# Miniprotein binders against F-BAR domain only protein 1 (FCHO1): the designs that were tried, part 4

Target 1, 248 residues: F-BAR domain only protein 1 (FCHO1), of Homo sapiens (Human) (o14526r1to248)
Amino acid sequence: MSYFGEHFWGEKNHGFEVLYHSVKQGPISTKELADFIRERATIEETYSKAMAKLSKLASNGTPMGTFAPLWEVFRVSSDKLALCHLELTRKLQDLIKDVLRYGEEQLKTHKKCKEEVVSTLDAVQVLSGVSQLLPKSRENYLNRCMDQERLRRESTSQKEMDKAETKTKKAAESLRRSVEKYNSARADFEQKMLDSALRFQAMEETHLRHMKALLGSYAHSVEDTHVQIGQVHEEFKQNIENVSVEML

## First folded at step 11 (miniprotein)

Design L14 (from L0 with L44I L92I)
Fold by ESMFold2-Fast, scan of step 11:
Structure L14 (fold): chain B 248 residues (1-248), chain A 101 residues (1-101)
Amino acid sequence: as target 1 above (248 residues)
Amino acid sequence: SPDKITELKNLIRKLEDILNQLREILRQAKEGDPEELLRAMERILDAFEKIAELMEQIIDAALQTGDEDAIMKALDALFQAIRALERLMDAIERLLEKLEG
């Protein structure tokens, strides 16, 4: 049995509400992830814009100075660094769209789950109705048996005995039908509740896998940007070395 | 609506009150002379009927709320009510056996 199935059928059955509240936290965490990535993207965009401004300082270096070729090296490096961070901003914005799209799909799944919960309420109503029949049928059967035994003891007519026997038989058949209805309603209710518990577990597992995948995309985007930044800095060092003191 | 959520909460509280009385009702059903057992039977049948009626009202109220939290809280209460009805049915059978003989 699943984790949720085991807890759901436990001795104190607050499980169904607890499992549902756990599942409900999913969409909240999805929104929180989108908010986090949005703030992270803003940081990258701010950095990119600041680096572009810094690049203009390098571009404004005086052409009369011996340092002019090195200002060009700073400009090229700064521009490329600004582009690296702008590309990360774009990737993060795309990831936010993926997160939000997943959130919309998640809400649709939750809405469908709610419809299935309504089906469970219908099963409870049926079970409640048939549950009332069992004690009444059992009491009626007992009363017919007692009447039959009383008549037997009183040595009554065969006609009266036959009538009592017929009434007892009818009461027995009514009790049998009530038991069958209860067993069917009980089985249907139990199955629907178990199905709901298993669905809640599957929803949480699916959510965790989805969130993990989205975080993986975030990590890859950041890693790719770090690699590009490293390449820009390696080119920067190379370009410095390529400026000869004899050519300055 | 908020009014319907409040109505549902009140119905659930009424159900919880009856469920809290079950321990005493069921205790009286285990022991006693014939008169006490008969009174216990009447109490059990009364509690059974009241729980069943509240279950129907809770289902109707829950469906009218359109609120997922309220519906799930109602389902938890209804599950507890079903277990209570089963305990009451068992108690009825036991009382009938004692009265038989």
Scores: ipSAE 0.000, ipTM 0.381, lowest interface PAE 12.8, mean pLDDT 77

Design L15 (from L0 with L22A)
Fold by ESMFold2-Fast, scan of step 11:
Structure L15 (fold): chain B 248 residues (1-248), chain A 101 residues (1-101)
Amino acid sequence: as target 1 above (248 residues)
Amino acid sequence: SPDKITELKNLIRKLEDILNQAREILRQAKEGDPEELLRAMERLLDAFEKIAELMEQIIDAALQTGDEDAIMKALDALFQAIRALERLMDALERLLEKLEG
């Protein structure tokens, strides 16, 4: 019985540990996403600053030459590209804020989860304790029955026989109570394990949905920037066409 | 200018030196008792401050040179320093957990 109990509960506890470990990886992936976006934002900020410096170079061209109006076109284009990438930097920083807010909510949910895990582990300890008592109660009852049978065969006094019967009845009652406690502890443990498993699954599904939504926001921000860059390029072409030959 | 390039090279060398000092402090900390671990933590925090100051000076010097090759070498050194700082920060957090028990 003891070896069966240990082996059986070990398998179920292992499954619980695997699920709980997966749930604990959630906050780590959230932090990693924030770190990735942070580095991506730095790239955009660096590009923006570099493009602004190029604009300064265009502004320092030969101002009195016939090519001067085209330097103005480069300056405007460079400044607008710097602004496009700065706007993406801003959007990415805002997204990091959203990721971190989600991380805070996730930590609160995980704190509640940890408290529930402690409750489930307490149920395991109760079940383990009661499980240890059951074999002892059963052995005691068996021993009392054997003693009563021995006294019966020895033609013992009625007083001794009554005494043995009383001990057997008390052992039977003890065994019955141990069985009831075991059944109750087992039912409580099984219910808590099921509740925890369903909660862990829901948490992982919710986490995946949140991560997908955050990546969607990232993709949208990048796409918006690409569209804006395209518009800047079209304006650049139009500005070139608008430079009059008579002005040159 | 040659003077500014020399200054940048000297700053990068100083950065590499203090990063090596930080790694040595961590190596010794793994074998220390609680008093030695606390002392190592204080020395690491001091090193982080000096590293941050050197990084800012390197950026400023690189921008002032206008030399693309010098700027790229500075960026490589700064990138290495950022990664080193990340690993040192992780190690410091582990050291703090060890001290808290």
Scores: ipSAE 0.000, ipTM 0.103, lowest interface PAE 15.8, mean pLDDT 75

Design L16 (from L0 with I25R)
Fold by ESMFold2-Fast, scan of step 11:
Structure L16 (fold): chain B 248 residues (1-248), chain A 101 residues (1-101)
Amino acid sequence: as target 1 above (248 residues)
Amino acid sequence: SPDKITELKNLIRKLEDILNQLRERLRQAKEGDPEELLRAMERLLDAFEKIAELMEQIIDAALQTGDEDAIMKALDALFQAIRALERLMDALERLLEKLEG
């Protein structure tokens, strides 16, 4: 009974499959985040273009009318608002590039992980082969020992006793080799399983940290843009107040 | 292929069934007269051989699937099989000591 394997799987791991399934979802969630941000950027770009078009309506107001200075205030404010949303579109497009760059790095890590998993299967192949031989080599050794004891009790020639002793020694050496191969193969497999599980956990933690940072960048870009929009509206209010009734 | 994935899942299920029965077999192997202990030893050896054979079949099937999720499930089952083989070996040693007494 492997104390290492028992404590590792019982305490920290609720299944190797579950850990790997979570890891495999990583690249998928990265792509989904990029897709989400892309759709959000399209919304902002659409808004910007619509506001620019609306600004032209203000620009086409009656040039010779007493209301002309207020149309100019609307146009300036609308253009600045359109620009704020266009700048957010560009910031989100840059963030998409960061997400996709991270996704590429993630795929390289995932490929190395897959190769290590195949290596673990190869290790188990060796262990399985040796495991099938252990009961046979043990039974053979016991049979040789019993046969040698039987010959010792019977009036047997020295030549036959020597042959039985040689067979027993050969069986003992075979058994020792089988046990050593089993222990070595088992240790190799257990180590590879642990290394893989710890790597899966580290990959999930790293992924969550990266996703959190990317979402933080998204939040900051939106917040910065909202601050600028607020400034545009304050300027708009001030520009209205500055239009003289006598100059209209 | 889907067919090979199904084959692998069936092999894993067979392994899990044997592993689930091991707890009872191991408990029954602790007490009894010499004939009872010998029969218990034979049942544990049978389980050992079947587990080892299923392990090889699972490995072969897993390598042929090319499916990452199926391979991971196979590795989880194989790890459980190895732990069971270690427990079987320990139980066999204890039974042998009782018989040799």
Scores: ipSAE 0.025, ipTM 0.470, lowest interface PAE 6.1, mean pLDDT 77

Design L17 (from L0 with F79W)
Fold by ESMFold2-Fast, scan of step 11:
Structure L17 (fold): chain B 248 residues (1-248), chain A 101 residues (1-101)
Amino acid sequence: as target 1 above (248 residues)
Amino acid sequence: SPDKITELKNLIRKLEDILNQLREILRQAKEGDPEELLRAMERLLDAFEKIAELMEQIIDAALQTGDEDAIMKALDALWQAIRALERLMDALERLLEKLEG
């Protein structure tokens, strides 16, 4: 058995409620990831806006004459840095869309899971009911056997003996049906519990896999932005060097 | 180059076109049965993807130019697009909440 299966079948407590509760936390973690990325995107947006504003202020106060080409280089590179951070904002917003899309898929999966849980809990209730009936039908059968034995010792009428025999036969048939019902209910219960444990494990593994992929996309977006920033910086350095110092 | 500036201006116009359609797309997403809400979600996701793709193309073109005015025009258009993506995300979250029931 898997870890989930072992926990589910625990003798001291079933663990079913614990495993199902864990599964229900999945959509909450998906929403929390979306919220985190949204706040992270706001940081990038704020940086981008501040840089663009700073660049525009520098433009309004640009000194005239020989220094003007350096201000142009500085402003262009500053605006490109703002673009890099705006691009990260866009990529993070696109990632939030992917998280929300996954949330929709997760909602459908969890609805099916809830229906299966109801089916499993019904099987538990059926087994409980049949388990209570089995001792009672066994006790009834034993009592009918004892009554039939007592009547045999008392030299009773043939009609009374026939009645006792009929009652014992009916009790035996009832006991047989109770045993068959118990065996069927137990098999159904065991199968549904196993199916539920495997489903819960598969759902958690799938969720973890999806979350890892989304975090991978986050990491890739940040890495791409660092590469773009590096390229803007190298262009900035080259543009500075390209400004002539010859005054004549 | 003039060609790069022309390309950037054309991309900005395409972005402005989809942003003009956004109000109607958002209006249609507010009410309906579950089947209608799913179709509305598909329309919002399509609009999101188109805006995001145009933004990427605009940013790439702006990074390749040295024209200060062209870069500033791109930034202005891109800020409007960021606001649009925020509105689309808000709408998507509301639709998911309605489907939760």
Scores: ipSAE 0.339, ipTM 0.770, lowest interface PAE 3.5, mean pLDDT 82

Design L18 (from L0 with M41A L96W)
Fold by ESMFold2-Fast, scan of step 11:
Structure L18 (fold): chain B 248 residues (1-248), chain A 101 residues (1-101)
Amino acid sequence: as target 1 above (248 residues)
Amino acid sequence: SPDKITELKNLIRKLEDILNQLREILRQAKEGDPEELLRAAERLLDAFEKIAELMEQIIDAALQTGDEDAIMKALDALFQAIRALERLMDALERLWEKLEG
């Protein structure tokens, strides 16, 4: 291939490798999301356990005292906060399951993609090979033509002229076949490169859509927990108000 | 109410029953041909979903009661359930790794 053609195709091959590398990062980001949610769930479980323990410590040690109803209200509220955080832990565990299930399906899609990538890289190698052979075939044909013309100007035998003509015809057929192979290899390469680029774009868009949906589920779970905590707090305030003021 | 406490106790018992089956489910998931491993994964997922669903119902019932003892018993069972979900997910990841090769 010409100097400019070789440089241009090298740039396109580099672009293909960069895009494929980006696609391969997809499953890594899916696993990183699962790990993040797992650590977040541990934080919620830890908070829940700590609140449950604190609730037990809130006992004043005198259950028969006039203030016992307020301690009861306080302990119940504390335990319900523990429940709210445990519910978030459960929802996050369920989300981890969804993330990992998506990761499994993503790996299957990537295995299929890898097979198609091998086909595209084979087309690159074929094009490279025929691109190197084409100039040599063209040069050989030109040399045979010049030799035939030289023999025609020199007083030579009919046998030598026939030999030169045969060599020129064979070189012409070889060049024709080399051009056909180049055109075929180039068309196959261009088509496979386009198909791969469109596939990589679709895979990246699909991955981004899935990640967005998973983060949406995460946000919804956190928001639901905040609402539930607010309800527990309102119930706590109402229960305090309902305690009778008696000092007998 | 007494009805809510009874409902909560029944849900906790159902959870404990599934947790008792967990040992057998996890044992069956360790060896087999690809078809057996796929069915084991489906069984682990089913157990995960049933435990998670019972946890949600227990939490909802516990939030509706004012009985501290009932809520504390629910929390104890729920903490055990969280560990069960973690064990099931670990087992699922290992099975999926074997299925993918």
Scores: ipSAE 0.677, ipTM 0.896, lowest interface PAE 1.3, mean pLDDT 85

Design L19 (from L0 with M41Y E93M)
Fold by ESMFold2-Fast, scan of step 11:
Structure L19 (fold): chain B 248 residues (1-248), chain A 101 residues (1-101)
Amino acid sequence: as target 1 above (248 residues)
Amino acid sequence: SPDKITELKNLIRKLEDILNQLREILRQAKEGDPEELLRAYERLLDAFEKIAELMEQIIDAALQTGDEDAIMKALDALFQAIRALERLMDALMRLLEKLEG
């Protein structure tokens, strides 16, 4: 775990900020996907309406002409193509709703992340406060040790030596407590930073999985429509062949 | 507010400047006679105190902005400051042991 932290957070790397900004791009890409599908749906709707107009033109062909059965073949095919593209339009509109619904869920997750960031700042504030005490506590302990050594060399009274020893022991205990508080605060901060980084990574992975699933739905809808269009075309060819020259 | 964001950016820049100077201060701390080691100790102690003070100011400024992007930028800078304080603490302890022995 420490290995991952050290590698990822190398001294010159602004890794945490980079990860966070990557995560923030998620909702933007979700909106862009919705916009893309919306434009694609508009293309299909436009095609459907245009084919419906062509079908009306075929329907208005003279019913008394030798070509009347062929105009009917064009009308039927044009209507079926218009319906295929209209069905795709509806499927894409439903997919847009799914994309937007996912986007709303994504924004709620991002709001929770903002609250966690504030909690991490509180941990840094605690660590900062404790860290300011350590150099002074260490220096005080060393000064007490030096004073005790000086008194030992000066052949001072036993009472003064006992007092110096007591002061040194108290300074050592104070330093030990300060180090423990610092280590605890640092561990808490590092854990919160690691938790945030892992959460950002999980959010990116979840986003990629959701986007892939949505694209899969898009691909499936398009594929189904292409199959239906192929069937309409095959029927068109068969209907042409069924018009006998002998009936004319 | 824009003023608070500007204040935060200025504090982060001051921190980055000290962190850049720290590499040279730490290098000088590894070699020298006792007088040079004592001067190195004083410079490392001063750097430690300045970094800790800037961290406190950056935290306060970040909380006052309420801006998520500014807070994240501050957290990245604070993480680097904490790693620098750890290196400084280790260097200070090594210098004190050399000076007492």
Scores: ipSAE 0.025, ipTM 0.470, lowest interface PAE 6.5, mean pLDDT 78

Design L2 (from L0 with L44V L88A)
Fold by ESMFold2-Fast, scan of step 11:
Structure L2 (fold): chain B 248 residues (1-248), chain A 101 residues (1-101)
Amino acid sequence: as target 1 above (248 residues)
Amino acid sequence: SPDKITELKNLIRKLEDILNQLREILRQAKEGDPEELLRAMERVLDAFEKIAELMEQIIDAALQTGDEDAIMKALDALFQAIRALERAMDALERLLEKLEG
């Protein structure tokens, strides 16, 4: 019992559980990313709609003559800004599609992960069962050896000595089989733990790479939109400059 | 240009057609075993891609038109497309939950 202390086996089981829970957070973070992008897309859509309304006000509220060219400049700029933000909304929705498609991949991986957990737990149950039987087999063998030694000292009949020797031999064979079963169960458990740990590490690395790529796409979409907005603003300034004072 | 206005109107009609197809896909998506749910998900994703492509073409055509009425009609159609994509995303999430459950 002292050879296979509670700390040795309990610590390994706890480690496996921690790794498994970390992996389970992957799909949750993917869903959270989709939700974040969805809310961000709504902001862009709301801005686009508001700008479209402002454009209609510029069209309907024109003063007679003097300000008409400037109202047209405002209208064109407002329409283009609305379209820029609508284009970002579209890009963000396309990104959500990519996030959800990745989610489908994670669903398949999650099913395999669940199967590995069940397999590892089964190996733990087998190891636990065999571990409980080993001390009993050893105790039985020791008792048979002591009985055989006692009979030898008592100068018992050859027939009784032969029976004791046979019982000791059978107890030795039983102990040997218990040791073999324990070694096999331990090897299976340790191999499954190692395999699971390596797969969980690979899953976490793959998840981080995918999330980083998706965030990169988000950043590029936002950056592209900022560039387009800047171009619309430069065009707006140029259009103002092109209106002659003599025409006003 | 009348030709560019006609091009924009044709793109809007194509968008309306695929939006109607998406509504039908979403209506049918609630039924079936895991294989049927996976096929429904693929059809929704395919419609998503086609809508995104048409939206980009409509935005480009609208900017080139220079016609105020045409641009405003394009914006109205694009807002409808955005609503449809939002409903599609919600449907995809529900389909994934059913497959996982």
Scores: ipSAE 0.000, ipTM 0.181, lowest interface PAE 23.2, mean pLDDT 73

Design L20 (from L0 with A91K L95A)
Fold by ESMFold2-Fast, scan of step 11:
Structure L20 (fold): chain B 248 residues (1-248), chain A 101 residues (1-101)
Amino acid sequence: as target 1 above (248 residues)
Amino acid sequence: SPDKITELKNLIRKLEDILNQLREILRQAKEGDPEELLRAMERLLDAFEKIAELMEQIIDAALQTGDEDAIMKALDALFQAIRALERLMDKLERALEKLEG
């Protein structure tokens, strides 16, 4: 994991912004897909209505002469084509609902993503605070060590030596605590950055899978309609052949 | 706000400048004698404080922009600064161990 995380960051040149920008494009593509399907559904609805009107023309055709049975064949075929395209319109409208439902899920996921970014900034603020304390603790410890060494060289009382030793030990404890806090804060920040990068990758992969599935549904609906249209056409040809040409 | 985004970019640039100065100090300290290294150490400790202060200012500025792209750019800069500080501290600790050994 650590190896893959570091490799990922290295390849992106620490491109956290680039990864997040890519993730932000997800909801845009979801909206664009919904818009595309909506326009496609309008085309199908328009075709269906036009075919229904054409069917009425065939129904109002002259009832006289030997041609009348062929007008019935046109009427039946036109009605069935209108129905095929109306069914596709409904399937596409249902698919739009699926796309929009997914879009709603995306918004919730992106909201959590924003909260994680704020949490990462909070971790950096903690690290910044500890980072300011660490140099001061280190300088204090060094100064106490130097003071203790100076007193050791001088003719001084045991009580003064004991006091200096106590101050040095307290400074050492403070420094140790500051180092531990810094290491903890740094580890937390680095882990949050890695977690965010992996989350962004997972979000992009999940988005691509969802988009592929939605496109698959679109393709299946269109294919079903093509099959039905083919069946209507075969029936149309057969109905033509069934009209007898033998007359008085 | 464009003004707040510009302020953030200026702070990030100041951070990058200090990090470049640290890289130069480390490069020079690698070949120096113990006394030169101790003088360099004081400058490095001062730089730590300035970097920590800038990090805090960058965080505050980023949050005030309300712009996600600006915040992400700030996080990239802060992440690079933290990695640089860790490399710096590792080199200082090794140098001190050599002087005491």
Scores: ipSAE 0.012, ipTM 0.411, lowest interface PAE 8.4, mean pLDDT 76

Design L3 (from L0 with L38E)
Fold by ESMFold2-Fast, scan of step 11:
Structure L3 (fold): chain B 248 residues (1-248), chain A 101 residues (1-101)
Amino acid sequence: as target 1 above (248 residues)
Amino acid sequence: SPDKITELKNLIRKLEDILNQLREILRQAKEGDPEELERAMERLLDAFEKIAELMEQIIDAALQTGDEDAIMKALDALFQAIRALERLMDALERLLEKLEG
């Protein structure tokens, strides 16, 4: 997985900031989709109500007149069209519920995401604190090295030289341990950053898949309604043809 | 505030500059002789100290902005700095092994 992580931070991928900013736009687009479908449902509801009113005009035609059978054909067709559009309104209302349910789950995921981002700052502060140990260990080590070099140049006794060597080796060990602590803190922070970045990318991809699926449901609902409308129109034409002009 | 965001951007730029210096020092250390290795080690540790100080300043500045997007940009810069420091730590460990051996 280390190669995948390196590739994620490459030229083909944006930095942590850009990905996080994109993720934050997700819930906004989900709300906007719900709003769009709500307005579309209102259009269908309005059409349904208007067609129902129109069917009443046909229903009020003269019952005993020669045109009465054709008024009945208009009434039946108008009522069926009103029902088709009412059914689409209901389907769209159900889809809005699906969108809003997804939005609720999305907000939970985003809240956790925000908390993890804030927690990453704590890891950076821990790393910073540990890193301050390195300059102090370095100063001690360098001072011991200078002392040992001075004693070497001055041809000091073997006993004093051995003592200086021991102090320098202990200072080197202390510096090495400070480096190890820093490496541990750094690895923890890097892992948290990588995990967050990969999660942001996965969230964006998941969001796009969910939005596509919801739009697919929208398209299918509209398509099904158009098929039903077409059938109502075919029945309308057949019913017109079935009205006899023969006077008995 | 806008002024605090500008200060953060300035600190990030300074960090990027010192990281470029670190890369050059590391390159020279790789090509140096035994006497130059000790001098290079000292210069690498000095660069590390300056980077650590800048990282602290960037963290403080980012937190003071209260702007989530600015904080994310700071984290990205800090992540890049930590990657550069990894090379310094590897070089330091090799030098310590040579001295101890």
Scores: ipSAE 0.000, ipTM 0.299, lowest interface PAE 12.8, mean pLDDT 76

Design L4 (from L0 with M41A)
Fold by ESMFold2-Fast, scan of step 11:
Structure L4 (fold): chain B 248 residues (1-248), chain A 101 residues (1-101)
Amino acid sequence: as target 1 above (248 residues)
Amino acid sequence: SPDKITELKNLIRKLEDILNQLREILRQAKEGDPEELLRAAERLLDAFEKIAELMEQIIDAALQTGDEDAIMKALDALFQAIRALERLMDALERLLEKLEG
């Protein structure tokens, strides 16, 4: 069995609650990812706005001077850098949408899971109840058998022996029903616990796969922006070199 | 290229048109019955997608030009579009909470 299955069976008194708590933390981690990406997007937007403002300030230079063509190259490059960071802001906002959409789908899966969890918890309660009743039923049956045996030794009246026999038969039937209820409850409990452990494992694995994919999208967006920034920088260097040193 | 500057200006105008429609789209997100709320959510998502697509096209066009005025107009429109995407996401989150009940 998987780690989840072994942990669940080894600590069944607490294992179910621990595993279910971990599963419930899934949607929380999804929201935390969305929040992180929002803050990251704000950093990019702030950089973009600051760079655009800086570019406008550079326009206060000498417009008709020898240095004017280089100021133009500098401003254009600065504005294009602002565009690159704003493009990342856009991509990150689109990613937030994807994270939130996944979160919505995750909540639907969790609602179905919660219904099955209630069924499993009911099985736990049934088994607990029957487990407490079974020893009492067994003890009662043994006491009735001992009473019947004592009456046989003591030459008791036929009416008293008939009463003891009836009580013993009723106790035997009660014990038989208790054993059957215990066996049924135990089988139901074992099956539902196993099903729950496998479902929790599948949910955690699916969540990890989705989170990895979302982080992959994040990494790809950042990488694309770095490439775009590099292209803007190369263009900047070429534009500097293309400015003539000669006045004609 | 004059063609690139014209392309950029046309894309900016399309973006501004969508941004002008946002007030009505956002207003509909506040309206009453469950079926109208579901359609409002779809319209918010469609608006988000269209704005994001136009932003990408505007950025691509702006990166291909050296015209300072065109690039600055693009940046101004793009900053408005980012704010629009944030407002659309806020509206979507509130609307989805209502649909969940």
Scores: ipSAE 0.518, ipTM 0.834, lowest interface PAE 2.1, mean pLDDT 83

